# VH-VL binders against Lysosomal thioesterase PPT2 (PPT2): the designs that were tried, part 28

Target 1, 268 residues: Lysosomal thioesterase PPT2 (PPT2), of Homo sapiens (Human) (q9umr5)
Amino acid sequence: SYKPVIVVHGLFDSSYSFRHLLEYINETHPGTVVTVLDLFDGRESLRPLWEQVQGFREAVVPIMAKAPQGVHLICYSQGGLVCRALLSVMDDHNVDSFISLSSPQMGQYGDTDYLKWLFPTSMRSNLYRICYSPWGQEFSICNYWHDPHHDDLYLNASSFLALINGERDHPNATVWRKNFLRVGHLVLIGGPDDGVITPWQSSFFGFYDANETVLEMEEQLVYLRDSFGLKTLLARGAIVRCPMAGISHTAWHSNRTLYETCIEPWLS
Below, E stands for the ipSAE of ESMFold2; O stands for the ipSAE of OpenDDE; V2 stands for 0.75 times the mean of E and O plus 0.25 times the DockQ between their complexes.

## First folded at step 13 (VH-VL; framework fv_nofazinlimab)

Design p32 (from p30 with heavy chain D31Y I57F; at its last look DockQ between E and O 0.69; V2 from the best seeds 0.79)
Fold by ESMFold2, look of step 13:
Structure p32 (fold): chain C 268 residues (1-268), chain A 123 residues (1-123), chain B 112 residues (1-112)
Amino acid sequence: as target 1 above (268 residues)
Amino acid sequence: QVQLVQSGAEVKKPGSSVKVSCKASGGTFSYYAISWVRQAPGQGLEYLGYIIPMFGFAKYNEKFKGRVTITADKSTSTAYMELSSLRSEDTAVYYCARGPGFSDYWEGYFDYWGQGTMVTVSS
Amino acid sequence: DVVMTQSPLSLPVTLGQPASISCRSSQSLVYRDGNTYLYWFQQRPGQSPRRLIYKVSNRDSGVPDRFSGSGSGTDFTLKISRVEAEDVGVYYCMQATHRPYTFGQGTKLEIK
């Protein structure tokens, strides 16, 4: 039978948002146990990402214990960062497919229409003053804010993204890399019409240089140094890239063609 | 200019609850933390927690977790602090103050204070 | 919790003379962004607290220039170059680098 699927939501989400995804899984993989984790819902999704990682860790342990052959993760938007941190901090995870559904894996540097309601008086060029303060780091969005023009502040003050990327020295870096590398496949999903993730290539570990030119994953220092295992995974054939145009940020989990093309093949 | 105006003094019995209001004017209420601090008679200052009204997001000092609830009503620009299971040591002046926010001048850090609300818990 | 320790707790001062208040934290108040989130407040008798100094040494608008703040790391000082009668009250330091925010015990300034 099929491995259980664990779904981790994004910012301001609820389990209802995934009703179509659940329908698709039921149609193609009948009998699959799917759990949409109902933690840090709505406004609670603004809590620091390390708090979310701890809470989701506690929730996934019993699910993984009941499935010794493995589980799959489908992690949407901000949830993809939570899941990547889970794979690093859990020395006992049994995740086969980690499906990252339009997640800001290399960070966010955009104040698109979707995010402007959150910060209507701030522009992206000035958010570093708030985000890299002790105040800003109490909020999940600032935990992955990545200002390419203030790299020193990002590297020193990011309490989450710079750590899980291995961009700042920390005592757990070797163990986190080892744990992350136990994943079977890393499935990266995103596209140019997302409208929220900025640059959209962040979903594929691409990001801006200081001139706001997008460097692909293979041009990133974290890849070249293999800081948390991307180079090793790619060489192993474990990274799947599934870009798709024409999908807005809120529609990734409700598009049948995307499901059939990018998700379905990995739900063994 | 920012002004914070609080509700009037309260006298309460042990075991009951009190709800203090803080009405903001002259500023961007929704995007700043409205923080709560108390001061027992002749004593120092103690932080209770905050709310960011636009987000509906509140965070509390762990010492008061489970007894304090901080809420806001954006339509009236008013924040509320409710303290339950009152004890005599909760007798204090309760202040609201502006904390940091998400605006160009985000560094509030208690730069504006309400006038205070005396809460007396008599047993 | 970060403990903020003030000394002295009571400070009688002759009008026109200087005053100095010490504040020590149990942990460094320097954050990774390079800033030190240390604040000074004045509470005059019967009034709400008023912020005097933000981020160690920056005077708020309307605060007389006889007030100055200094220090780094764990050790901080508020100085009044010449005490005026209106300066009577209790002075508090506060840290905002760590959660929860914590205040010193207060220093009561009195005119002798």
Scores: ipSAE 0.777, ipTM 0.890, lowest interface PAE 0.9, mean pLDDT 91
Fold by OpenDDE, look of step 13:
Parts: C-alpha cells; structure tokens; sequence
Structure p32 (fold): chain C 268 residues (1-268), chain A 123 residues (1-123), chain B 112 residues (1-112)
C-alpha cells in the first residue's frame, strides 16, 4: 500500500485549493490516504508561524502514529516553512518525502499582492521597520521576511526563519538539525514564473545578497555551515530540485504536468 | 482626528457577562489594532488584549484564562470586549486604545484612548 | 511577565519645581530590532490615560517640552522641568517589548 500523504496549505488557502491534487493522487496512487489539514485557513494563516507549527504538529502526530512505514508531506507556499519547522522540532517524525511546493524556504523579499493588502502604505524597502518589531513578528509573513539590506535586523529580530535556518545561535540548533535530517528526501519545487515567491529561487534556498544578486543554495551560509542540514542532505543524495517554468503561484497544486514530473515520483 | 467612543456604564451580577463596545472614527481603523486596558478603582492599569479588526483575530493576556473575548466589526469600525464569569474584582473602568499599528514611525502604540466604561460587579 | 516598578509612588511637588519619576523593568526592554518600547502615560483626575512619551524619549504632539523621557535597558526616567497645576495626576510607564504589555504601579503627582 502507498504511504499516507499529508498536505499543508499556504497563506489564505484551504483544503479546497487542493482538490485537483487529491484527484491526481487518487488516480495515480489509488488507495492512498490523503489528509489535507484544515488548520489556520484563510485569515488564520496570518498567525505567527510557531503557533501554526504547534497546531499542525498536534494534527500530524496521530497520523504518523498510524503509519509506521512513514508518511509523505506536501507543503505549499508558506506551508513549506511550517513543515520544515515541524520536522525540525519533532524528534520522532517519520517523513519519507518532504515536498516543498513553491515555498519561500529562504525567505521573502518582494512586493506581492498579499504584502500590499497587509501593509498598504509600505513597500518592501520599508517593511523591515514593521516586520522586525515585536508587533510585526506576530504576523506569519513577517516571520519569514528576509531583508537583504538589513541583514543585522533579520538575524537579530527574525523569530522564525533565522532560527530554523540556524542563522542565529540558539540552544536547539543542534537538535533541530538532527531532527530535520530524519527526512528521507527533500523535494524542492518552484519556478521563475511564480510571480509571488521573491526571489523565486527562494524555493530552492537561493536568495539575494546585499546587492540583490541571487545566490544559489550552495553559496548560502546556511549551506556552507550546514546549519540545519542542507549540506548533509545534499551529500547523501536526499535533495531533489524540480524547477518548472510557466506555472503561476496559485497553480502549483493543480498542474497535472507538474504533478507527474515533480510530485508523483516521490509518493511511492 | 482619531476618536474612540465607548458604550455606557454597566452593572452586573457575579457570574454574568458584560460586553463593552468601542467605536473608532477618524479613518484609520484598518491600520491599527484595538487594545483593551482596565483600571480597578484607585488602582493601576492592566492590559487585557487586543484585536486586529482587519484580520479578525485577537491576542489575550493569559492571566484572564479565556474569560475575555475581543471581537470587531469592520463595517461599523467597532471593537468589542466581552468578559464572562464576572467577579467582584472585575469591577473597573475598561478602556479601549488604538494600537499597536502598522506605522513606520511607531506612533500607534496606545496613542488614542476611549473615555472608559465603568463596569460594576455586585450582588 | 515583565514587572515594571515605579518610584516614588507618591510625588508631592511645589509649583515651578522640577519632578522626576523612575521606572525599572525586571528585564531589558531593548527588543531585538534595537528599539526600546517604553511609554509614559499621564492620567489626570477623572480622565482617560494620555500618552506623553513613546519609545523612551519621544514626545507626542501637544506635549509640552517641559516633559522629557530618558533611560536605557531597564532604567527609565520621566522628568518635568517645571511642574504646573495641570500636571496633577497619575503617571504610568508601560512596556510593549514583551508580551503581555505591562504597566508600572503609577506615580501620583500632587501639588504641595
């Protein structure tokens, strides 16, 4: 039988967004138990990511317990960060494939529609003033805001991304790394036509330097220092990169070609 | 000119609930949270929690152990604070205040206050 | 919770003389962004609190320049260079660096 699949949605999403994905999984892997977690939907997805991590943890623990052979995670957009953190804090997870579906794994620094809605009077160049404040850090979007021009503020004030990345020292860094390394495969999916994840390479742990030049995963300090296990995972052949052009952000979970090419191979 | 106008005084019995309203005007309701603070007679100020009306979720001081519920109606620019299982020690003037806020200048932390609502809990 | 301790709790002052109120926090109020979210409020008799100072030393609009805030870390001070009759009331410090927000006990300023 196929391993259970757990799906975690993104910002302002719900289970309905994954109806096509469910159809594809059922068609290609009949009998697969797929659970789209109906937590922190809609506006609730703006809650601090650590709160979300705790909630999702409570939901996945029973599912994992019933699946001793392991489970697969499909985590979309913001959900990909939630899942990475989840795997970092869980010392007993049994995740075989962690599929990060167009997630800002290395953070976000872009003027998106979501940002404009949330902060109508602020551009990305000024958002650091809000996001790295106590108030700002109460919003999920600010938890992974990564301003390359204010790296000091990011490193010091980010209450989520900087921690799970091991970019700021903390007592749990070693344990979180160990936990995350329990994953069988890390499947990174994204593409240049996403239109939301900025830069789109963030889905592959690429990101801007101080000059807004995009550096690849292997050039990032988190990789070079193996702060949360990326270097180790790559060395063991556990990282899969699946870039795809022509897909907008809201279409990653509904594109059949994407599913067959980047998702399906890792559901067996 | 930002104004917060609260509902009138309330007299309640122990065990009952009270709901106080706070109507904001001035055109800035969507950019700020509404916080609630209370002050017992002759005592200091105590923070209860806040709501972000734009998003509809609230944060609470855990001291109240779930007795406080803060809601908001964006259409009327009104925030509400409901306190249940009332006790005599809940007798206080309850204030709403603007903030925190989405301001680059950080001027939105409790910069405007309502006139206060006296809530008396007695047998 | 962060405990805010004010001193003195009662402050009798002669008109025209200076006044000083101390506020100490049980832990540093410097947030990770480098800012200190310490505020001062004035509450005149029978009125709602009014913010005087935000982020340690910034005066709100309409606040006389005879009011000044200073301090860092865990120690803060509100000063009134020349006390006037309208300054009678209770003054509170508040921190918003840590959740939940907490206030000092208040300092009651009275005219001798």
Amino acid sequence: as target 1 above (268 residues)
Amino acid sequence: QVQLVQSGAEVKKPGSSVKVSCKASGGTFSYYAISWVRQAPGQGLEYLGYIIPMFGFAKYNEKFKGRVTITADKSTSTAYMELSSLRSEDTAVYYCARGPGFSDYWEGYFDYWGQGTMVTVSS
Amino acid sequence: DVVMTQSPLSLPVTLGQPASISCRSSQSLVYRDGNTYLYWFQQRPGQSPRRLIYKVSNRDSGVPDRFSGSGSGTDFTLKISRVEAEDVGVYYCMQATHRPYTFGQGTKLEIK
Scores: ipSAE 0.865, ipTM 0.922, lowest interface PAE 0.6, mean pLDDT 95
ESMFold2 (binder alone), look of step 13: mean pLDDT 89; pTM 0.917

Design p33 (from p30 with heavy chain Y50W; at its last look DockQ between E and O 0.80; V2 from the best seeds 0.81)
Fold by OpenDDE, look of step 13:
Structure p33 (fold): chain C 268 residues (1-268), chain A 123 residues (1-123), chain B 112 residues (1-112)
Amino acid sequence: as target 1 above (268 residues)
Amino acid sequence: QVQLVQSGAEVKKPGSSVKVSCKASGGTFSDYAISWVRQAPGQGLEYLGWIIPMFGIAKYNEKFKGRVTITADKSTSTAYMELSSLRSEDTAVYYCARGPGFSDYWEGYFDYWGQGTMVTVSS
Amino acid sequence: DVVMTQSPLSLPVTLGQPASISCRSSQSLVYRDGNTYLYWFQQRPGQSPRRLIYKVSNRDSGVPDRFSGSGSGTDFTLKISRVEAEDVGVYYCMQATHRPYTFGQGTKLEIK
């Protein structure tokens, strides 16, 4: 039998967004138990990511317990960060494949429709004034806001991304790294035509330097220092990178070709 | 000029609920949260929580253990604070205030206040 | 919760004389962004609170320059260089660095 699949949605999403994905999984892997977690849907997805991590943890623990052979995670957009944090804080998770579906794994720094809606009077160039404040950190989008021009503020004030990345020292860094390394495979999916994740390379742990030049994963300090296990995972052949062009952000979970190429191979 | 106008005084029995309104005008309702603070007679100020009307997201002081519900109606630029299971200790003037906000300089922390609403809880 | 302690609680002052109010927090109010979210409010008798100072030392528009805020970390001070009759009321410090937001007990300023 196939291992259970747990799906975690992104910002402003719901379980309905994954109806095509469910269809594809059912068709290609009949009998697979797929659970799309209906937590923090819609506007509730704006809640702090640590709060979401706790909620999703409570939901996945029973599922994992009933699947001693392991489970697969498909985590979309913001959900990918939630899942990474989830795997970092759980010392007993049994995740075989962690599929990060167009997630801002290295953070977000872009003027998107979501940003305009959330902060109508702010642009990415000045959002640091809000996001790195106590009140700003009450919102999920600010929890992974990564301003390359204000690295000091990011490193010091980010209450989520900087921590799970191990970019700021904290007492749980070693344990979180150990926990995250329990994953069998890390499947990173994204592409240049996403239109939301900025830069799109963030889905592959690439990101801007101080000059807004995009550096790849292997050039990032988190990789070089192996702060949360990326270098180790890569060394053991556990990281899969699956870039795909021609897919917009809201279509990653609904594209059949993407599913067959980047998702399906890791559900068996 | 920003103004916050609150509903009138309330007299309630113990165990009942009260809902106070706060209507905002003269500014951008969408750019700020509405916070609620209360003040018992002759006492200091106590923070209750806030809501972001634009998103309908509220945060509460956990001291109230779920008795406080803050809501908002964007169409009328009005925020509401409901307090249930009222006790005599809940007798206070309840204030709404603007902030926090999405200002670039964070100047919007409690910069404007309503006139207050007296809530009396007595048997 | 962060405890805000004001002193004195009662402050009788002669007109024209200076006044000073202390506010101490149980922990540092410096947030990780380097800012200190400490505020001062004035509440005149029968009125709503009015913000005087934001972020330790910034005076709101319309607030006389005889009011000044200072301090750092856990110790803060509101000063009035020359007390006027209209300054009668209760003054509160508030922190917004930590949740939940908390206020000092208030300092009642009266004219002797």
Scores: ipSAE 0.867, ipTM 0.923, lowest interface PAE 0.6, mean pLDDT 95
Fold by ESMFold2, look of step 13:
Structure p33 (fold): chain C 268 residues (1-268), chain A 123 residues (1-123), chain B 112 residues (1-112)
Amino acid sequence: as target 1 above (268 residues)
Amino acid sequence: QVQLVQSGAEVKKPGSSVKVSCKASGGTFSDYAISWVRQAPGQGLEYLGWIIPMFGIAKYNEKFKGRVTITADKSTSTAYMELSSLRSEDTAVYYCARGPGFSDYWEGYFDYWGQGTMVTVSS
Amino acid sequence: DVVMTQSPLSLPVTLGQPASISCRSSQSLVYRDGNTYLYWFQQRPGQSPRRLIYKVSNRDSGVPDRFSGSGSGTDFTLKISRVEAEDVGVYYCMQATHRPYTFGQGTKLEIK
């Protein structure tokens, strides 16, 4: 039989957004227990990511306990960061496949319509003043804001992303790496036509250098130093990259070709 | 310029609740936090919590959790603070103040205050 | 909670003389971005508080230049170079580096 699947939504999202994904899973993997976590819906998704991690942790514990053979995570957009933090902070997780659907794993630095709704009078070049303040760190978007032109502020003031990436030293780094490495597979999904994740390569642990040139995962310090286990996972054959063009940010969980190509094979 | 105008004074019995309003004008209401602070007679200032009207999310000082509710109505540019299970020690002037926001000049941090609302709790 | 301790609590001064108010925090107010979120407020009799100083030493618009703020870490000072009659009232420090925001207990400035 199939392992249970836990779905974690993104910013301004709710469980309804995943109805097509649920249909695909039911068609290809009949009998699979799928739980779309109904926490931090809509505007509550702006609450600090550590607060969200704690709430989602409480929700996944009983699901994992009832499935000793393991579970799968499908985590969309901001939800992929929540899930990666879960894998780090839970020393008792039993996740086999962690499927990251267009998540800003190395951060966000983009002036999109999404961002303009949240910060209607601010440009991306100025958001570091708000985001790296104690006020800004109260909001999820600022928890993974990554201004490549103010790297010192990012490294020192990010309360979430710099920590789970191992970019800032902290006493839990060794334990978090050990916990993360218990995952069976890391499936990275995203593409150039996403339109929201900026750079889109953030979904594959790529990001801008100071010149806004994208460095891919293998060129990042977090990979080279293996700060949270990416190099180890790659050497183990546990990282799957599944880029797909032509998919906008809101369509990742409702595209059948994407599902069949990138998700279905990992729902054992 | 931003102006915050609060509702009038109230006299309440112990165990009841009070709801104080704070109407904003002369600025962007929805994307700044509206914060609430109280001052007991002859005493200092005590922070209660905030709401961001654009998001409709609020955060409370843990000391008051379960007793304070902060809401906002964007259509009337009005924030509300409700304190329940009133006690005599809740007698105070209740202020609203502008907190931080999301514009390029985001550092509100209580730069504009309402006139205050006296709430008296007596048996 | 971060405790903010002011001294003195009562400050009688002679007109034209300087005044100094101390504020000490139980924890460092330096945030990881390098800023110190320490604020000073004045409350004149019968009025709402008014912000005087933001982020330790920056005077708000319309605040007379006889007011100045200084300090770092856990120790902060508000100074009035020459006290005027309009300066009577209660002065509060506040920190916004840590949650919840907390105020000092106030310093009542009176003319002798």
Scores: ipSAE 0.768, ipTM 0.884, lowest interface PAE 1.1, mean pLDDT 91
ESMFold2 (binder alone), look of step 13: mean pLDDT 88; pTM 0.908

Design p34 (from p30 with heavy chain I57Y; at its last look DockQ between E and O 0.79; V2 from the best seeds 0.79)
Fold by OpenDDE, look of step 13:
Structure p34 (fold): chain C 268 residues (1-268), chain A 123 residues (1-123), chain B 112 residues (1-112)
Amino acid sequence: as target 1 above (268 residues)
Amino acid sequence: QVQLVQSGAEVKKPGSSVKVSCKASGGTFSDYAISWVRQAPGQGLEYLGYIIPMFGYAKYNEKFKGRVTITADKSTSTAYMELSSLRSEDTAVYYCARGPGFSDYWEGYFDYWGQGTMVTVSS
Amino acid sequence: DVVMTQSPLSLPVTLGQPASISCRSSQSLVYRDGNTYLYWFQQRPGQSPRRLIYKVSNRDSGVPDRFSGSGSGTDFTLKISRVEAEDVGVYYCMQATHRPYTFGQGTKLEIK
């Protein structure tokens, strides 16, 4: 039988957004138990990511317990960060494939429609004033806001991304790295036509330097220092990069070609 | 000029609920959270929670263990604070205040206050 | 929760004389962004609180320059260079660095 699949949604999403994905999985892997977690839907997805991590942890623990052979995670957009953190804090997870579906794994720094809606008076160049404040860090989007022009603020004030990345020292860094390394495969999916994840390379742990030049994963300090295990995972052949053009952000979970090429191979 | 106008005084029985309103005017309702603070007679100030009317997100002081519900109506620029399972200890003047805010300089932490609403809980 | 401790709780002052109120926090109010989210409020008798100072030392518009805030870390002070009759009321410090937001006990300023 196929391993259970757990799906974690993104910002302002619900289980309904994944109806096509469920259809594809059922068609290609009949009998697969797929659970789309209906937690922190809609506006609730704005809650601090650590709060979300705790909630999702409570939901996945029973599922994992019933699946001794392991489970697969499909985590979309913001959900990809939630899942990465989840795997970092769980010392007993049994995740075979962690599929990061167009997630800002290395953070976000873009003027998106979401940003304009949430902070109508702020541009990305000024959002650091909000996001790195105590109040700002109460919002999920600020938990992974990564301003390349204010690196010190990011490193010091980010209460989520900087920690799970091991960019700021903390007492759990070693343990989190160990836990995350329990994953069988890390499947990174994204593409240049996403339109939301900025830069789109963030889905592959690429990101801006101080001049807004995009550097690849292997050029990032988190990789070079192996702060949370990226270098180790790559060395063992556990990282899969699946870039795809022509897909907008809201279509990653509904595109059949994307599913067949980037998702399906890792559900067996 | 920003103004917060609250509903009138309330007298309630123990175990009942009270809902206080706070109407904002003279500013951008969408750019700020509305916070609630109470003050028992002769006592200090106590933070209850806030709401961001723009998207209906509310955050509470956990001390109240789910008894407080903060909502907002963007169409009327009005925030609401409902306190359930009222006790005599809940007798206080309840204030709404503007903030936190989305301003670049963070000058919007409790910079404007409502006139207060006296809530009396007695058997 | 962060405990804010004010001293004194009662402050009788002669008109024209200076006044000083201390506020101490149980932990540092310096946030990771380098800012200190400490505020001072004035509540005159029968009125709502009014913000006087934001972020330790910044006066709100309309606040007389005889009011000043200072301090760092866990120790903060509100000073009135020369007390006037209109200054009678209760003064509160508040921290917003840590959730939940917490207030000091209040200092009641009275004229002798």
Scores: ipSAE 0.847, ipTM 0.917, lowest interface PAE 0.6, mean pLDDT 95
Fold by ESMFold2, look of step 13:
Structure p34 (fold): chain C 268 residues (1-268), chain A 123 residues (1-123), chain B 112 residues (1-112)
Amino acid sequence: as target 1 above (268 residues)
Amino acid sequence: QVQLVQSGAEVKKPGSSVKVSCKASGGTFSDYAISWVRQAPGQGLEYLGYIIPMFGYAKYNEKFKGRVTITADKSTSTAYMELSSLRSEDTAVYYCARGPGFSDYWEGYFDYWGQGTMVTVSS
Amino acid sequence: DVVMTQSPLSLPVTLGQPASISCRSSQSLVYRDGNTYLYWFQQRPGQSPRRLIYKVSNRDSGVPDRFSGSGSGTDFTLKISRVEAEDVGVYYCMQATHRPYTFGQGTKLEIK
């Protein structure tokens, strides 16, 4: 028997986008209970990420309670940040596999179609002025905007990403790390042809330094300081990295080869 | 330059609803939030919420969330505020105002106001 | 909600004399980006509010330089160096550091 699967969607997205993923799971794991959470759809995905975390938390509690053997999370794009925050704030979660499907885990710093849609006249080098303001922090994409050239503003003003990454001190940091470390596996999925997540290595906890050179996960301060448990998880053999080229951002949940290679093995 | 022109005064009965319009001109309608603020007779100012016309995205002061709906029509450059389940204490002048945006000119913060719409709730 | 308290609530002044309006917030208005989102508005009789000052001390275009704003943290002041007849009205402070946006209760400025 298979553990239930909970699916969390991304920015400007809805539960319908996952119909192909649902088909793949049904074909390979018949009888699996799959719940695609129908919250913060479309434009509602712009709500502050902490607001989304609270709503998704309320939705996952009864599902986890009905599955004492554990559940799996498949969390797409912005949804992967929601799910990581859930793992930190829930002291009673029973998540085995957390599958992060092309999520900007170390943040976003790129002029992509999503960025131009939100900020049609601004360029990435200027967005820190809006995003790190109280106005900008009301919107989800600014909650994970990570300007490597204004790191002091990021560290001080980010209301979400700097907190869940343990980059800014807060009273719950120790408890959040403990909670996150209860996950069985962290499965990181993404690739160079994504076209939206910038740098694409953000999906693997890589990110730009001040010179826009990508430093990989093991070179990041959050890993080296083990601020929320990445070093501990890697040493435990709990981190799986599954990069795949040739997949655009909207195609991760509708690519059969990606599913078979990167997702299916972790849906025990 | 930017002008916000509102619909005319309304007299409503308790329990009904009212819909006030706010037409923008002299600037790009989609570049900034349109906010709504009210002023009861002889009283101060109270914030209701906003809409971002680019996205049709609205956010409300929690005090009013169950009763207020803010929408926009980009084709006519018009925002609307609808307040339902009206009570006598909702009698006020309702203003629209330009809020912050997403361009380099993002610091609106009520720099332009409509002329106001008097809504009177009486039996 | 952040409470904005103005003093005085009624301010009679003689033409040509200075006026000073105090605004105090229940919480610091310094946001984590280092900015203070405190604004001043004027509402002349029978008119809509008009913004005078943004972010504590910056005058909007077309606002006479006899208006000035100052303050920090929780304590803010709007000053009019020489009151003119056109300055009659109600003055409001507003904070945008915290949600929801909140206004002071207003200071009615009248000519004696």
Scores: ipSAE 0.736, ipTM 0.878, lowest interface PAE 1.2, mean pLDDT 91
ESMFold2 (binder alone), look of step 13: mean pLDDT 89; pTM 0.917

